# VH-VL binders against b7kms5, part 15

Target 1, 80 residues: b7kms5
Amino acid sequence: DTFETVRNTIRIESEVDESLRQLCHEERITKETWLEAAYLYLCEKPEELAQVIQLAQERLSQRKAIADYKRAKTMQERFL

## First folded at step 14 (VH-VL)

Design ye1
Fold by ESMFold2, fold request of step 15:
Structure ye1 (fold): chain C 80 residues (1-80), chain A 124 residues (1-124), chain B 107 residues (1-107)
Amino acid sequence: as target 1 above (80 residues)
Amino acid sequence: QVTLVESGGGVVQPGRSLRLSCAFSGFSLSTRGVGVGWIRQAPGKGLEWVALIYWDDDKRYNPALKSRFTISRDNSKNTLYLQMNSLRAEDTAVYFCAHRTYSFDKWTSYFDYWGQGTTVTVSS
Amino acid sequence: DIQMTQSPSFLSASVGDRVSITCKASQGIRSYLAWYQQKPGKAPKLLIYAASTLQSGVPDRFSGSGSGTDFTLTISSLQPEDFATYYCQQLNTWPLTFGQGTKLEIK
């Protein structure tokens, strides 16, 4: 039978990606199977999933603040 | 058919210890995603969560009780235990055990089946 | 700890009435909230989980709504067997906590 998958592009901070890549290499797994396993495991303990979501929200806010700063700098350079 | 039955309640003096049992059937605590919790209810009062044990033996406790109460299990007997030490008058309550499960697509857990409880009375 | 506050603490209504019980969390809990019914001398019974999902075998006159901090349990046509105390519980953050209860009496 066919196991349907999708292909996506994801941006990950380089230090996090390096650490994750090393872990997956040592354990002889792929990033894809690690991500799937992590999500499925957290779904079995939703109280822990809530903590991960909180961290994800903090990281998203931090990234948005950096992006807003860069856009403001670019506009300044276009007007000056 | 999920069934939970608590036992081991009784009258004890303050400072003593008591061990409660929860015998269960219709599920295995080794099944991924399940757990069993203890919840108590003092006479005339509301519900208070005591502890939870997961299928992988991970445990969580109410911080107010953690120093005195220990949850454990015996998989060969499908039985959960609550060891209660240094008992106080405020520990007087009906103690329920409850089956915990989760919803994959709602991203939450809940206590869907409850035992009828066992009564602990702590008095001089 | 997340404090769960129910309103009202006590409610008296007639058979056939529509009643609502409110539960407020001291901080956001998304939809990680359950409602339980407890009759005198009995164990609690799960009615609703995930704020609005009806547990199997529960009559559809029971419904739940809300997200974040404000939640409501509604009984659309009160029946004599609905005399009970109702509790909300959050399952978002350790320690798990319950509301103080709402006692519903049927006239």
Scores: ipSAE 0.429, ipTM 0.846, lowest interface PAE 2.4, mean pLDDT 91
Fold by OpenDDE, look of step 14:
Structure ye1 (fold): chain C 80 residues (1-80), chain A 124 residues (1-124), chain B 107 residues (1-107)
Amino acid sequence: as target 1 above (80 residues)
Amino acid sequence: QVTLVESGGGVVQPGRSLRLSCAFSGFSLSTRGVGVGWIRQAPGKGLEWVALIYWDDDKRYNPALKSRFTISRDNSKNTLYLQMNSLRAEDTAVYFCAHRTYSFDKWTSYFDYWGQGTTVTVSS
Amino acid sequence: DIQMTQSPSFLSASVGDRVSITCKASQGIRSYLAWYQQKPGKAPKLLIYAASTLQSGVPDRFSGSGSGTDFTLTISSLQPEDFATYYCQQLNTWPLTFGQGTKLEIK
């Protein structure tokens, strides 16, 4: 079988990326195929997918909070 | 044509054990995405989820029942089991087995086929 | 656990009536909701999944709507065979939980 692939830019938290890279190396897979497989697996277990989505939302919220804090700090430094 | 038929119900005393069976046809529990679960209904009451087993033998339990109930399967017989130990009066119910599947595009699961149930009565 | 609360618990209606049953979740469950119909002495029958998707073979007089915490099952024109007990179920979070049921009786 042949697959048509699409290039994506994904920014992953550095510690998570390193751990994932190590796992993929040991298991002789790629981050790309791991992501594909993980998503498809979770689609077959949407009860578990729901939990992963919740975790993902929490992580996104944390990223936003950090970004907001950095912006606020930068603004304070510029005007004070 | 999916069919599920429960058996093994009966009258037992508190503290005893009972094993329910669910013979199914029209599908295989080795097929990816397939699951089969137990749902029970006390007399005159609503529905309570008991346990679920996936095609890959992964299992989920109602936390209130996990310590006493065990779900298992025999793929060669297309049969689902529910081992119930240390039975209590509150376990009295009709026990249904149900086919679980999922929608890829809706990212959700559901129980689309149910057996007629087998009755378990726990009384002294 | 997620609590599912149906309303009303009992509903009286006549053939031809439009009726609605509501289901409220104690927390957000997105669209991970199913509706079942159960008649006395029979097994539940799936009507709707994913909150609004009609199960194959179910009459289109049945419809589901809602997302998040508030959901509604609607029967546009009641038929004699529709008098039964209806249950909602969330499939978002373990353990899976059902509403307490709504008994639809003939007036």
Scores: ipSAE 0.672, ipTM 0.900, lowest interface PAE 0.7, mean pLDDT 95
Fold by OpenDDE, fold request of step 15:
Structure ye1 (fold): chain C 80 residues (1-80), chain A 124 residues (1-124), chain B 107 residues (1-107)
Amino acid sequence: as target 1 above (80 residues)
Amino acid sequence: QVTLVESGGGVVQPGRSLRLSCAFSGFSLSTRGVGVGWIRQAPGKGLEWVALIYWDDDKRYNPALKSRFTISRDNSKNTLYLQMNSLRAEDTAVYFCAHRTYSFDKWTSYFDYWGQGTTVTVSS
Amino acid sequence: DIQMTQSPSFLSASVGDRVSITCKASQGIRSYLAWYQQKPGKAPKLLIYAASTLQSGVPDRFSGSGSGTDFTLTISSLQPEDFATYYCQQLNTWPLTFGQGTKLEIK
């Protein structure tokens, strides 16, 4: 089988990325195929997918909070 | 055509064990995305989810029942089982087995086919 | 656990009536909601899944709406065979839970 692929810009937290990279290396797979497989597997278990979505939303909110903090700090430093 | 037929129900005393069976046809529990679950209904009451088994033998339980109930399957027989131990009066119910599937487009699961149920009565 | 609360618990109506049953979740469940119909002495029958998708073979007088915490099952024109008990079910969070049921009776 052949697949049409789409290039994606994905930024992963450094610790998570390193762990995932190591796993993929040991298992002779790629992060891309792991992501595809994981998503498809979870689609087959929507009950579990829902949990992952919740975790993803929490992680996103944390990223936003950190970003907001950094922006505020930068602004403060500019006026000092 | 999907069909599910429960059996094994009966009258038992508290503390006893009972194993229910669900013979199904029209699908295979080895097919990806397929699940089969138990749902019970006490007399005159609503529906209560008991347990679910996925095609990959992954299992989920109602926390209130997990310590006493075990879901399993025999793919060679297309049969689902529910081992019930330490039965209590409150376990009295009609026990349904149901086919579970999912929607790829909607990212949700549902129980689309149900058996007619088997009655379990726990009484002294 | 997510609590599913149906309203009303009992409903009397006549053939031809438009009826609506509501289901409220104690937490957000997205659109992971199913509606079932159960007649006395029979197994539940799936009517709607994903909150608003009509199951194959179910008459189109049945419809579902809602997302998040508030959901509604509507029967546009009640038929004699529609008198039964209806249940909603959330499939978003373990353990799976059902509403307490709504019994639709003949007026």
Scores: ipSAE 0.688, ipTM 0.906, lowest interface PAE 0.6, mean pLDDT 95
Fold by ESMFold2, fold request of step 15:
Formats: sequence, C-alpha cells, structure tokens
Structure ye1 (fold): chain C 80 residues (1-80), chain A 124 residues (1-124), chain B 107 residues (1-107)
Amino acid sequence: as target 1 above (80 residues)
Amino acid sequence: QVTLVESGGGVVQPGRSLRLSCAFSGFSLSTRGVGVGWIRQAPGKGLEWVALIYWDDDKRYNPALKSRFTISRDNSKNTLYLQMNSLRAEDTAVYFCAHRTYSFDKWTSYFDYWGQGTTVTVSS
Amino acid sequence: DIQMTQSPSFLSASVGDRVSITCKASQGIRSYLAWYQQKPGKAPKLLIYAASTLQSGVPDRFSGSGSGTDFTLTISSLQPEDFATYYCQQLNTWPLTFGQGTKLEIK
C-alpha cells in the first residue's frame, strides 16, 4: 500500500533458488524483500557491491558460454 | 560541521607500540553508510590507506598492516583508535583519520572530510 | 592490489593555464575513483568522487572524466590557490589504493 511495485520474472539457477527459498522460509521473509534488502545494504557499502558485481559478471559469462555451446551444437546437428 | 582531530603520535623505537586517537564531531558512526578510515603518508611520499571501520563495526585493513594494526571505536566518546604494534621504521608517517560516506546513485564511496593528522616517527 | 599510476609526477604551469592530470588503473575500476588536493602541511581535500562528480564547495573549474582504467582531472583556468599535490584513489577493490601524486607548481 505504501510502495509501488513491479512484477518481473527472473531465472535463477535451481540450487541457488532452493537455498534462497529455504533461507527466506526460515527467516519468515520473502524473496522480493530479501532482494530489496540485499541491494539497499550493498549500496551502503559500495566496496562490497563491487565484489558482488564481479561475481555477477562471472556468472553471466558462464551462462553465455553455455548458451553459445548449445546453439553451436544445434547448428551442427542440422548439418548432419 | 564535521571535524576530526588525531592525537597520540610521537617518537618511538622500533618494536614498540603506539595507540592513535581520532576524536570526531558533526556525525555519528552509528549512522548507516558512515565509516571512518585511517590513511598515512610517509615523509615526502604519497597516501596509503591503513584501515576502515563501518557504522556496523565491520572492519577492513590494508593486508600489509593487518597483523600489527587494529582499528576500534568508543561510541560513547565519539572516538576512534588505531593500535599499532611492533612498529617499524617504515611506519614513520603522518596518520590521518577521514570520514567516509557513500553515494547511492553513483554506487561508490569516498573520504570527504579529513583531520589534520598526527605524526609518528619510528627510529632507533 | 590495483596499481594507480598518475601522470605526470610533476607539472609546472602558469596562472590561467588549462592543465590535465591523468590516472591509470592496472585493472578496471568502473567509475569508483576520487580526486584529492593536498597543500603542504595540510590534510587532503576531496575534489571529485565517482570520477566526475564535484564535491560540494569545489569550484567548477575542476572537472573529472573517464571510466574503466583511464581518468583525467582537469583545471580549466589555473588559479594561485590550485598549486598543490593531487592524488587519485580507487575505491573498487580492497585494499583501497592511491596514485603516487602529481605535484603542480607555479612556472
């Protein structure tokens, strides 16, 4: 009521999502409030935010590499 | 008006210990996003970051100094301390304390207010 | 550790000149860079944070630019009070590191 919100769909690695769901359940919070709190906390310590961004870039590169491999494999199979 | 005043410097022999103080006013170290750091400057040399303490008592140290230096605070006195043990000649410097804050929309921190420094001389 | 290299180490200039000091990081630091001015026997004074944002009370003849690894501090019209040593600092990666300084003197 107090805050305007937006609805988004995001894709999270299954083991990470399972761990996060369990944490949120045990702490009686929601994933969205955890995400908001984590971002706000890191904004207060930008030096730590920089480390999180570094990790996020690494994970993005890994996802891109897997996606590129799958596309290359599909192209090879169409040429058989 | 933010002020920081360092004290406790002096001349000491190698291997000795010294505790520096930073008395501050015009801000609270309990305010979210606030920190105070120690930065030193050897004679004729540049600036070297020593340590930082955050509002939540989280601490960061220059790895080269971490084994010998400890940052702490006494909030009831608005005072920070830098405990320096096993002092070496290369620790000779002016030691500044500095207020640290952050920018939410620029995603960075910075040291916006500095004290005038206190001088530590380590010599045989 | 991220190495911060300033150029030049020493700069001689006249009042009214436009001067630039560069700062190069050994790896990307995005825009997590601050510039400080230090006069002899005094504490450093923050000029610019986030690479290009002027600190309150700093004259707009000072400007900062750059991102990633290459950064520049510019003084558009040098004043007598600007003769000092200037330091950059990265705040991206622990430990926080400073450039070696650039001493700006009157020609």
Scores: ipSAE 0.486, ipTM 0.859, lowest interface PAE 2.0, mean pLDDT 91
Fold by ESMFold2, fold request of step 15:
Structure ye1 (fold): chain C 80 residues (1-80), chain A 124 residues (1-124), chain B 107 residues (1-107)
Amino acid sequence: as target 1 above (80 residues)
Amino acid sequence: QVTLVESGGGVVQPGRSLRLSCAFSGFSLSTRGVGVGWIRQAPGKGLEWVALIYWDDDKRYNPALKSRFTISRDNSKNTLYLQMNSLRAEDTAVYFCAHRTYSFDKWTSYFDYWGQGTTVTVSS
Amino acid sequence: DIQMTQSPSFLSASVGDRVSITCKASQGIRSYLAWYQQKPGKAPKLLIYAASTLQSGVPDRFSGSGSGTDFTLTISSLQPEDFATYYCQQLNTWPLTFGQGTKLEIK
């Protein structure tokens, strides 16, 4: 029945993290309270949550593609 | 118990306007997670979503109708409105209002209570 | 827009039969799907939400399954009061859209 928290570590793209830090600073909130509020709000509007999930999937694919490109370029530079 | 009752339908010529009302009871549109939608059904055809209003006055519209239709509410009267402008023959339908809620652990919403509808006929 | 396609458009079956109605989405909609029953001259009634969760007060002969793009509504033992038109609805992507309906006739 009591409030419990869990510590987690996440990796965020540098430009996104900087923008989020500026927002949180100006609004006098923390990243963790922003994350909790965003998730709780979206749960009350699942139609909007679905759109956020779609964007998250697109970003995940883009991050994987960039990682694959960097790996391939490094291999080419070592062997060509 | 939850009830919704539509009114304001009728026969109207193309190009005219109508305002539909949805009087509801048994719930508050101020309750977080609650919404009310308009859905229509043309004669002999299926269901088409028209608009939705959330508890926080956020609104969503079928893009094909957004320029002509406006959803609004009066929470003091437990009444929802659909203003329909520049009516066309294809707007002929039964118009239902429906209560919308959500499931936190299933991450979806749904329309669980419906009114019986009001008929709009657009003809010359 | 996500197109929801129901099959069949018409279904004729006998009391006691097991019947299934399918709903296909043109894009993935996860489990954000509801099923409605509409009897002639009446408003739709919610049967199932979240693809498979039965609404309170709905007989347990109704069940739903599927995720992604392919969904099924099943009536395990058809009763005379089940004569109606059935609609699926996706709630994943704006605008919200319904299938074209399946009219179930009891022969």
Scores: ipSAE 0.431, ipTM 0.840, lowest interface PAE 2.3, mean pLDDT 91
Fold by OpenDDE, fold request of step 15:
Structure ye1 (fold): chain C 80 residues (1-80), chain A 124 residues (1-124), chain B 107 residues (1-107)
Amino acid sequence: as target 1 above (80 residues)
Amino acid sequence: QVTLVESGGGVVQPGRSLRLSCAFSGFSLSTRGVGVGWIRQAPGKGLEWVALIYWDDDKRYNPALKSRFTISRDNSKNTLYLQMNSLRAEDTAVYFCAHRTYSFDKWTSYFDYWGQGTTVTVSS
Amino acid sequence: DIQMTQSPSFLSASVGDRVSITCKASQGIRSYLAWYQQKPGKAPKLLIYAASTLQSGVPDRFSGSGSGTDFTLTISSLQPEDFATYYCQQLNTWPLTFGQGTKLEIK
């Protein structure tokens, strides 16, 4: 591997980001290398990867629900 | 060539303990991504997953058996073990050990090589 | 636990026949499904993994399809050596579970 990198834009929930930031600092790694390592590790344990995917889907659903609520509220305020 | 050979089976009375061994060759349980598991089959019945051990010594158990069974390994001997305690009649089965690997492209695991099995009979 | 239900439990067929065995999961298991063949007194043999990927050395008359909850193992032209019991296994959720098996017998 040449370790060529690709730029990504990632938004992480504030509390999770802070926790991850602290961990990376203590362990002298970066969020980027942690993500890479975590993914590769889980690829080797797809039984566990499946669990992470399920959790990720649940979190996405929560994000969407919150977004929908905010949009609905904004719309209501415009017409009242 | 991958080979697995189970041993240690026999006839035991309920409540007793038994340790099964699985000697394997053609691979190392120290190799990243490798796992080895136990799967049993009661007489005339289907297959039941018992336990799995990964290359990093991480272990998974069938919840129904976790309190009585322990999976372990000795990498220096390329041997897998299954310690079975408080044996019951329902534990009577052929016990297979199997090589577990994964597909990077398909994000799934599978048991691609199996031993011939060793028979455990629990009876009064 | 995820229940794997095979259909049928018993199947009679003749050499040359096209046969299909189905496996239904009680929950979605993506493509984390493997098929095994077992002959009497022998260890199971892996046929297909990832629902549709043929294991090396397995004849191409064997094929697998499906995703989610419904899966199918197909033997395009049954050979004498194919009479055996077949099992599906899900590898998506702990504990790993198998179908109850399908015994393929000579008609």
Scores: ipSAE 0.670, ipTM 0.902, lowest interface PAE 0.7, mean pLDDT 95

